# Designs tried in a protein design chat: VHH binders against F-box/kelch-repeat protein At2g24250. Part 2

Target 1, 374 residues: F-box/kelch-repeat protein At2g24250, of Arabidopsis thaliana (Mouse-ear cress) (q9zuh0)
Amino acid sequence: MAMKKKISTSSIMPDWSQLPEELLHIISTHLEDHYFDAVHARSVCRSWRSTFPFPSSLLRQSYSLPAFPLESKDLCCTLEKVPLFLFRVLTPPDAADASSEYFLGGLGQDKSNDHVELPSPLQCSVKVNVPGTEPILMNMLDCQIIPLGHKYRLMIGCNPEEYSAAFLPLNEQGGGGEFVALLDCTDLFLVLRSTEMRWIRLEKPSTASCKELFTFRGRFYATFFNGDTFVIDPSSLEATPLTPHIDSNFLVPSGNEELFLVKTDFLRCRVSRLDEEAAEWVEVSDLGDRVLFLGGHLGNFYCSAKELPHGCGLTGDSILFTVGSRNVTYPYKYGVHTNKRKAEDNINCWRSSRENRVLFRNRYDPVLSFRVER

## First folded at step 1 (VHH)

Design p08 (framework vhh_6fv0_2)
Fold by ESMFold2-Fast, scan of step 1:
Structure p08 (fold): chain B 374 residues (1-374), chain A 123 residues (1-123)
Amino acid sequence: as target 1 above (374 residues)
Amino acid sequence: QVQLQESGGGLVQPGGSLRLSCAASGFTFSNYAMYWVRQAPEKGLEWVSTISSSGGSTYYKDSVKGRFTVSRDNAKNTLYLQMNSLKPEDAAQYYCARGGYTLSWYKPEYDYRGQGTQVTVSS
């Protein structure tokens, strides 16, 4: 409502960089629980960056570990707890109605600077090919950012290391930070107990190369390229073959209640759930509210669609295949694609129709071989 | 038009070495994981090695670990396979392949494959 000639209602975009620091400080106190809004605010200008501190919940926690026993002496070994995010590449409103593109990655410190910066992909530009238009350059900060929890990474010396590893917190409710870590180190496994803080050598239960290590229901699981799968007790370190036997491409833990088996071939994707009482794999026709992430350096994991932000473009009953060089993936809708059991629902046909149209121009530090935790 | 052209194959004695090359064209090479696969006479196609788009991660079939090294030059759009300590069982037609959505690095998913280069290990 305008009452005087000088007072008019108009769409004016204020220059937010000109706000007094006192007002920015008041706003920052209200963004303390909204960490992504604080992160976006820090990208506006230098004044805002000094006023809005980098959220402590996004900072990497670092734990000193014993020196790595198979490397040169005096190499420091540290375990980092790193926040993990899914980035949605926004589709222009006039583009054909298609599945949204997604990127999975972490946040970290920029090693080239003396303060904490947002790393790529959040700060990189990507070239997006849109049908009917010239390719457009998008800043990753224009992506919708979806928090997925945290993951652990192993740092040997000052360099990131891409070892297959699993981290098992013990008694999180009562025990103050006890854990067991299992690491695949080529010729053997290494075990670290928080109670001993010493690397223990463990013979691999299979002579084949280890494919994946993960945790489920307080135990370690190790899969091997020859098809062997073992369950390892964190206390005794005894390895027991997984029953019932599997012939799978992916095992996916879903919290502490469910273990999924995802079988893929050139024609189809089939998901089964372990029924421990019956000792059998039971095929499922629908994933409900689950979203599965498969085959990336982060290993295989899930999230609940109920935990995702409203309007993020993901619904349950979805699989995102995150392995490979394309850095962007599309949701594969399991219940829709597999219910018919027809050749037209095959994975290769789906992937061909959902061609990646994004070119990443910046490389994020690839340290994401550890499991996501919540 | 995607094209992959392998070269560097030939006859070698057991214990010898060969370096295979694959020239890529028709796509942005640096965006794709690349694979080496082989097919021996009277046998099926077999995965040998995978290299990530950046070259930072490499994976190998157990029987070739320590003997074969995959690498790439993204500036030259070229993929390489250095093969050392060759065995008679390594004799095969070798193909390079462009990665699709990689569901497993030991069971490659790829869109395109080259015409191949023959490796013979004899006497």
Scores: ipSAE 0.000, ipTM 0.115, lowest interface PAE 20.0, mean pLDDT 65

Design p09 (framework vhh_8fcz_2)
Fold by ESMFold2-Fast, scan of step 1:
Structure p09 (fold): chain B 374 residues (1-374), chain A 123 residues (1-123)
Amino acid sequence: as target 1 above (374 residues)
Amino acid sequence: QVQLVESGGGLVQPGGSLRLSCAASGFTFSRYAMNWVRQPPGKGLEWVSGISGSGGSTTYADSVEGRFTIIRDNDKKMVYLQMTSLKTEDTAVYYCATGRSPYYWGQSDFDYEGQGTQVTVSS
């Protein structure tokens, strides 16, 4: 108790490196939920580095798979679970008065530096690959980092593949490594059951190109550019059309309880929620504390604004598209009327303000690597 | 094989007008939004205007609002940019670009750009 009070009231002192090891151990247990604070703590001195473990949440998980069936050679195949983060640049002295710049990507330790750790906070640099430019070296102290979720990518040998993938764990409650994965390989779907460790070829339920694959309530969902949408049972692999029919751009699962339909017409968005009991899409005018992240090859996901850092520039009841001109997108907020065309008829919609920009990375490798320079 | 071919550029005096054309092939044209983007000499790309797959919705950059009009003809697989009251700041190479859906655009395998057509506004 007294120890915790000392920790919560402590100030930064010149003799930080002289802190007793018993106290350092107590501090380290409180930094387990603060990934980058733990990384920065490791850079203070050698004693701190040995006391604070490197955050496991910054390391990528992978699953060994059988040889890829569309390859002529038996190559090692893995499915990587890539954590996704939104990075906000804090460079302006008054961030509230300036447009915010964001980068979307995964963060991981550079394996080429297996025995080298961050020697000081001033050397905590991350290379960000921005499409169309040379990699930007960003200092972690200059960025606000927001965890968003995960993306799964297929690796054949050492090369990432551009296949859309949906991953369904069979036991999320703990300890189970069993899963079913569904991949869009353009001409067909591939299914992998970890219990059997074999690939299953599956005919696409639509002749159109697949737009998105995702999981919701223990089933796979596949959307197509012609508007077709199918629910696929992971055991039988039976594809059933989604009822009622949708005429929309995006389906977004929000946790395990809600499925949203987002319809866009450039500067405007309308959102509906599936009412399964009534078998109806019910238009909504309020997303509460939800922030919906939509866009192309990175998939759709959500977060709660309650879990976002204070002052991150993102608020609830907003929609962020990661697809836009020149890899730049703008958040859509409810009730913002940026033009007069049909505004009187569209009081219940989200509109883009064009004020805040989000940049996203190379589509094939959303993972950022960082290394320590000595 | 997606192909976009722009035409209609040229030299025009300030206050003049030009009509740009873009011929599309290799994809289901009516299912995709079409955009005009431009690149001034020595500068980056700037989005100018967009039109939905059906043609029912159009949008414009603030710099061209009220001066430019985007239209499409799905039967001919054509998109056009009608430019009026041209300014020296409109000097750029104009590109036709397609999006992933009839309602938005983005950088992806479905983001295709033609070779461009040069517009020069000079007195």
Scores: ipSAE 0.000, ipTM 0.226, lowest interface PAE 13.8, mean pLDDT 64

Design p10 (framework vhh_7sr4_2)
Fold by ESMFold2-Fast, scan of step 1:
Structure p10 (fold): chain B 374 residues (1-374), chain A 122 residues (1-122)
Amino acid sequence: as target 1 above (374 residues)
Amino acid sequence: EVKLVESGGGLVQPGGSLRLSCAASGFTFSSYAMGWYRQTPGKQRDLVADITSGGRTKYGDSVKGRFTISRDNTKNTVYLQMNSLKPEDTAVYYCATGRSPYYWGQSDFDYWGQGTQVTVSS
């Protein structure tokens, strides 16, 4: 019989399952605005799971839709309202080229209350391949999570579709029961009014491929890769061209008052605001407290820096450029020359680790699934 | 003004080799990623290979081990060495670069060349 050795380097964990319910309630009260911490607390034990409710802001609301008209079978069709987050990853403090990397996405959950696509607190560490070094074990709790609102996606047969969608609520005073949805189905648009619950086929106003659909001031906006932009009335479905014409650029609605045009010219982004009376794009010298999120497959949107949590590292005059199917986001200060920053090495480091940390179902799926280390 | 000019395409027999070149001008070439994409009629463009400003490479699954991407920052040129060519490699090959030094796929490239035809047949 061989002698059994014990390794004395094992960490001692506190028995959190024995905390009194009164203390758990106090902790729960402090976590009401800390969505990620609340999800992790539910993974500790059954007592914690009953005490800490699953954050409703992380649950995917879905709207039952009529059978999809472009399929040969009557497939279940739903519109999902997906909570959207900005995840900030800090490089190790001892790295000579330390930086902060970002990615955008939603949080997925299995229909089981005990399962989330994020690993448990004990599994929040993932191996990160850093060029020139041994793989580093990185704790996901060091990832700062910033809520950004919601995105809508179409689900057919339980799979997200690559069709871009815009959702327009019509009755904000009556509790938001009425809506109009517009889908880009490549060869045509599909419209759904909640009052009729019937798919309407709409011919596209441009022969070019649709780039983005969004809502602004109670209307739909459709941009196309040839630079065509159209405003679509949700009642008549009449499309009118937006004047003046735009080139290959990003359109960003900012509240109900402003529509921004962002053009990148290598080392600089230029932002212009639409002056509807003059029918002109007027370049702005600064963004004030605005933070713009641009590019990638999640669309374009804005946030006020005053609405972001204290210590998030984002300030006004910021543009965060999201690129590629992994939704990696790069910070860009409006008017700052990018060639004067070290960035490529840290970005390459982040790129090499993305398959170990983040999974996407397709290029238009905002839902993140973190890898679990075996 | 950004300009990308591809060359080196042509007709080749199965199992043959071709070397594509892309001459870039109008931007600081050494600071930007470069990529090669291909497109057959009626299909979307697909990744062949890309290379970062630092020289790190990525390949599409169908070309790994057969194609090699490289760059020469002194000549502002990116190359694609294509070996063991197959009939299914027949496509128009496009050179691309992004405005940002950061990119992750086709949607990240802002500038595209005119393309060069590669035809693999006996």
Scores: ipSAE 0.000, ipTM 0.187, lowest interface PAE 16.0, mean pLDDT 64

Design p11 (framework vhh_8dlx_2)
Fold by ESMFold2-Fast, scan of step 1:
Structure p11 (fold): chain B 374 residues (1-374), chain A 123 residues (1-123)
Amino acid sequence: as target 1 above (374 residues)
Amino acid sequence: EVQLVESGGGVVQPGRSLRLSCAASGFTFSSYAMHWVRQAPGKGLEWIGNIYHSGSTFYNPSLKSLVTISRDDSTNTLYLQMNSLRAEDTAIYYCAREGKYSYGFTRDYFDYWGKGTLVTVSS
């Protein structure tokens, strides 16, 4: 079927409804990491719909919370699970400049009202600026979409709060859907257990400002600008200093399998991995297929270069730094730079270079907001 | 050194037309995409539209029939023509320059803004 409006280059698909079940399972394996393609596959017929699960990353999750104890108004609180994605918009094949643009953003958010979901993620159009050409309208379903993880945000009434939040789901055997949430409210921490549904005021384990809260292997981690780092037990709420001590560094969880420590000095970046049995940070010479995103108000996260399309300009063994509050750098090739000691490999010079700024980011809202054409 | 100065605002009666100007200085105006953005009292920023170096224009669909954006690169001036003004069009109107890798319609996606010009639609 030909498109009435030219906002996509997709052609007519063959009749896939008659495919053998064995081929459907092969396709299902291929589409595991392509969330919107999986949703499209589910629309083909009933057998595909039962074969391909609906991507959980596209479901909006929110948790109703008791009235916020540090707010003078008696307002409802909600904790939102915001999935984060890297979007790559493809330049048309016949364009004079065959470049592509990258965007970091969430789904289901509206810049004018965070409580109103955008129209279905399957019906998104965005004006794309292509260097050297006039902007074009692109359907975001024609983008490569790479999941980067999740960020939790607190909503008080209809307003998002700039509090750092960490969310820990507990075993389903204990009552299904049980959780513990930890918030950094500047002067103190707030804890909420789903089993009690009441706010607990917790004194900070450090007098310094909290830098980041996250979860790793069933515990909370809190980092502070003075270099203090604490591991907090979700049941007892006891804070234990992380050993060995780290100074003012970045901690990056790579799923539940590994924890990276990124240290920057004035010349270079050094990455270490936690050896949990030895309680030791072991420096690594390269990051393999990993791409790390560091700093800023979106937190620290990773993606696999295996999920990135060939020629996208992002490859494994790369680090992207937030420059100021809004921009991220071009990829810093960790293995290459750690093996060289030239002035051009200076991490401060890299981050200050205008040529090393790829993406423009707002600290409060995701850069990308979808607009659906009527 | 980069400056954007809006002018042409004021009090206008409903149903009338108004043209706003933005005088640019301190950069090569003809090389940049330019935007118009407004903020009504007590409301958030609303993107009106933009114009590229080529002269190509794109508008907020809710405003497309009511506004026209144009530019004069010989005088480094950006224009916003507004027709059939309503009380709800009362706002501060801002001229903004598009940043190199900006993508979006909030203040943080533009590298330079003017100070704004107030348009009040009342009888």
Scores: ipSAE 0.000, ipTM 0.113, lowest interface PAE 19.0, mean pLDDT 65

Design p12 (framework vhh_8fcz_2)
Fold by ESMFold2-Fast, scan of step 1:
Structure p12 (fold): chain B 374 residues (1-374), chain A 124 residues (1-124)
Amino acid sequence: as target 1 above (374 residues)
Amino acid sequence: QVQLVESGGGLVQPGGSLRLSCAASGFTFSSYWMNWVRQPPGKGLEWVSGINSGGSSTTYADSVEGRFTIIRDNDKKMVYLQMTSLKTEDTAVYYCAREGKYSYGFTRDYFDYEGQGTQVTVSS
């Protein structure tokens, strides 16, 4: 934003390392509401790192859980609350690229280094293909960062697990911290109630593989690859089929009021809204101010374009698709009448070269960490 | 255990035809979209064609549209790629790929599993 107070973190500014501590303290007071600017300031030099505290809003909350019951060894389990952000990469005007590139993921503290960024600017870079120029390296922290809320992540031992999980807080706002969690463990579901703190084995309501678990209107929803969908009561754990039946496409809760079905093929999307009274899916031609996220392993959700920062590049009537382990996010404008895919719409634009290879440290971790090989 | 086994590749002259086969096992085949992707020598993966779970919808890359046909037989758990009017540019290792859990049909290179591949060489 142009109206926000920001500071330069350029490594080319040698005079910044000699700035008096009194001036650094004044600058730090202006960064209280600009957490990412504080992270940038900490990368300038040692003096700045000691002066600017690590943003507390980027620290992960975690819950200690009972040992995972499906492992032979007694493994420590934790449930982490991870803040979610959309990272927007701006293409230079000279590149003749009309679209912004996006990543969806978490931004948090690097536990090994007590900061979010890696020690070198090169370790925070993504290679971007820009038409008309050589590929460029973009520092992820130079992207526009848009807050979207948070996601819960299960950690078994020291590694994040690939299990689909749904987390239903019962008393988060009331300070009680009560919750019910539902996990897809392939052969069965596991349920954890915070009041009992013990794993409950639950038979799957479908013989097909589970596709998604999510929460909507205080209940769990489980979708399966054969199109089966079940609503599970968090108290009784009774599973009831959702009618009408859906195919293997995606359900997206829009707040607590609407449930959308997104049907995709290689050419287009169709979106339908559940009419519970009529017991039918009704196709919609317009999403209004809604922005729908199909977040891959991060889950499906919505936000209102009205609640987003002005000039962030997101408008209503949009669907964002997050693909692959690299969290590359592909925007789709639902109201656009053209069905032609651009030849340059290629998720491989973020690929490394032999000379500069950017690797994600952990492909299942929503917190971005990078390694650069030359 | 999920397995995809490709076959049917070989050496053909330009303008010739080949039929590739993919045998699937270890999952509910009729529940998944299936795709063909290829990797030319020294290049990255290129998506070629896709077919929905029931076989009623197909799509193709611009470079192969009108020349290639994808079909599936859910009873036999097979997917096929019928290639005609082959060009030297079609030379590649061809892979059968199950569409990923979070694949949306608009992306070309996201798949949960890829097979071992079958070599197609188009040369005089």
Scores: ipSAE 0.018, ipTM 0.387, lowest interface PAE 5.8, mean pLDDT 68

Design p13 (framework vhh_7qbe_3)
Fold by ESMFold2-Fast, scan of step 1:
Structure p13 (fold): chain B 374 residues (1-374), chain A 121 residues (1-121)
Amino acid sequence: as target 1 above (374 residues)
Amino acid sequence: QLQLVESGGGLVQAGGSLRLSCTASGSTYAMGWFRQGPGKEREFVASISWSGGSTYYADSVKGRFTISRDNAKNTLYLQMNSLKSEDTAVYYCAAKRYGTSWYTPSEYDYWGKGTRVTVSS
């Protein structure tokens, strides 16, 4: 039989070092979606540090690659996994309709691959590199952190290259380090299998320019500006067309469970989900707790409203468009428009949204890099 | 709707060989073999990508078992050599169209009814 432990009386300052291990494990599962809270918890005592793992999302992994075949120099080449975050500068509580600043970027770390444990979100000051200005010191209390996922970027020597990259690990047994990488080098695709460590030139399956590369459920997806889309097997490299043609549309993977097709016009969005068994697209009436990010040149991402900080101004059942030309974003509330069945509802939501600015630096390099001040 | 039908199970002496087959009503991204021994939970045996270019094995069967597929026949095979009494189990064929894990039963969308393999010692 299970024995119930007695509940101790609470003090004004609880002795956190005496919290039962079972409760620490429950808290640690909750903190898996709160990266900086997990880092803070690790600073409390030795027991908490062993219980709460350092968030892998804050670490930048890199993969050594053979010398780049399209470069005249024999330079060291690496593929970096860059965690992507949307950082929102908090408006003062007394500001009714103030605009928000959003910064899209990754968290920087020592390139020596040192494990850097942040002391506390409440005490953490990080240097933020903003295009066109001196780096600013930002207190983590002054921003909300929204995890979007990750992006892979090619580094030749010390310089990031403007090639789109997709990466698939092959051994899911918690190790092995085997992978396949696919790069869009404009005129051709390049493939690297970790088992061979040799660049393979792959003909592009479409004559049009590649729009984006991404991975979903163990395969590569390549979309093209003419609307062609192909699914590429990582082992055989065979490309299979994905129908129908998706002119002016976006594919958005929602974790490993769902693939969404977002069709946009001036006043309305339509979202469909891939029914893998039936091989058909089924229109959905709402997105539940999902927030879809259409991130332009950096790709399309999803996050769960459950992972959003309380009061961040973003809710589930919404699509956030990042508009590069004016560095402005706006939220589109999908379920509201579907339920109302009125095209004008979208323009009303757009008009009522606060103007938000998103900073972009270049096509394949995140706008911001956060580094802990030493 | 995808249906999976296993065949080839039976009684075999230790050190012997047996070949299992699984016929599918359609194609999928990845297929695998799982087994459930007496008093045990279902465990991973082997999996293969849709193209057949990538194969994955449990450490306990590596070097003894070979997974393969014939896409023209929509058939998956498991060649089992050097059989041990510990290999006694019901073997299940499983399939998924997409997935990030080849090793976890919950990642597979379709399952056969299983075929029994008994290894005498």
Scores: ipSAE 0.000, ipTM 0.107, lowest interface PAE 20.6, mean pLDDT 66

Design p14 (framework vhh_enristomig)
Fold by ESMFold2-Fast, scan of step 1:
Structure p14 (fold): chain B 374 residues (1-374), chain A 123 residues (1-123)
Amino acid sequence: as target 1 above (374 residues)
Amino acid sequence: EVQLLESGGGEVQPGGSLRLSCAASGFTFSSNAISWYRQAPGKQREWVSTITSGGSTNYAESVKGRFTISRDNAKNTLYLQMSSLRAEDTAVYYCAAKRYGTSWYTPSEYDYWGQGTLVTVKP
């Protein structure tokens, strides 16, 4: 989910050649919503580095857990809260076509070796750690960083694991810091309650392989490749079937408001909303201010376009697809019917409104590209 | 554990035919789209064909009209019937499946790969 943005209307009229410390503090407050601008400011000199703190949103929160019960050796185990960002790499305004690449990934300060802090304003390259891939190097001067929320990953010893995991905080205000975590370990589920700090083995409610785990309205949801979906109570651990069945589709929770079903088949997308009272999936014609992310191995999630930074190039009523080793993310405008592919194009394409276009270019090295009409 | 096992490759002369099979286990086969990829010596992996859970098929331009993808859900098996084979079809053929994502054309989107089966079209 997107973080709520804070906007300030403070006016600053300094002598630009020499800024007093109190004016630097006003500027640093203004940069709280701009993560790499704050990091960049820290590279100017020592006084700026002490004035502009390293962004706390890039620090990884972690929870120490009991030794992992499925390992032959007792290894320390941690659950990491990894911040997720959408990166927008802009093409120059004078290019033949104005276009943007979007890139989805986790970003944070690495205490051991790497860090995203810039050493100099002239060296604006940052290693971006994407879960499951090698770090990539980007020029931050060409990139807007958009906070989207967090995901949780399991660390066994020093190695990350690609288990499906869902995390449910029990007190959002942080009174006790209590939580319940649910992990898919292929043959079984593991549950951890922070109050007990002991692994609980839970039989899977379906014989099929688990597709994904997530939280919605204070409960766990587990989907399976046979279309079975179960709602699991975090206290009793009772699993209740969700009807009707879904097959080869994607479930996307929209906060605590709605649950969406996204059905895809090459160039076509259909979205339905769960009507819990009627126990029916109801097709929707538009998503309003919602942006849905189908993030591959990063999971499925949503954000509100209203909470996104001004000028980020994203609008509501959109679905973003993440593909490739760069985790390149491509927007598709929902509500625009693409009933026909033009024969003269001779390429697979998803067409949004007249404003946006996404194309599949090459069968040997497939590349999706994004173009925006100016 | 998800496993994909290809078979049916071999040597054939130009214009010949072969039928490849992919035996799948460890997931609900009927609920998943599955793809064929190939890799020629010294070249990148390229997408060949996909069949969706609903039975829709799509093909790379170079194989359209010559190759036919099909599935047998009762046997958890994927097939690729190849006809009118050319020297350029010489490659190791892979069966591939993915847990997430919507693109069938990008190799890095796939979570599960078979070990491959070699098809050689001799000049």
Scores: ipSAE 0.000, ipTM 0.139, lowest interface PAE 20.2, mean pLDDT 64

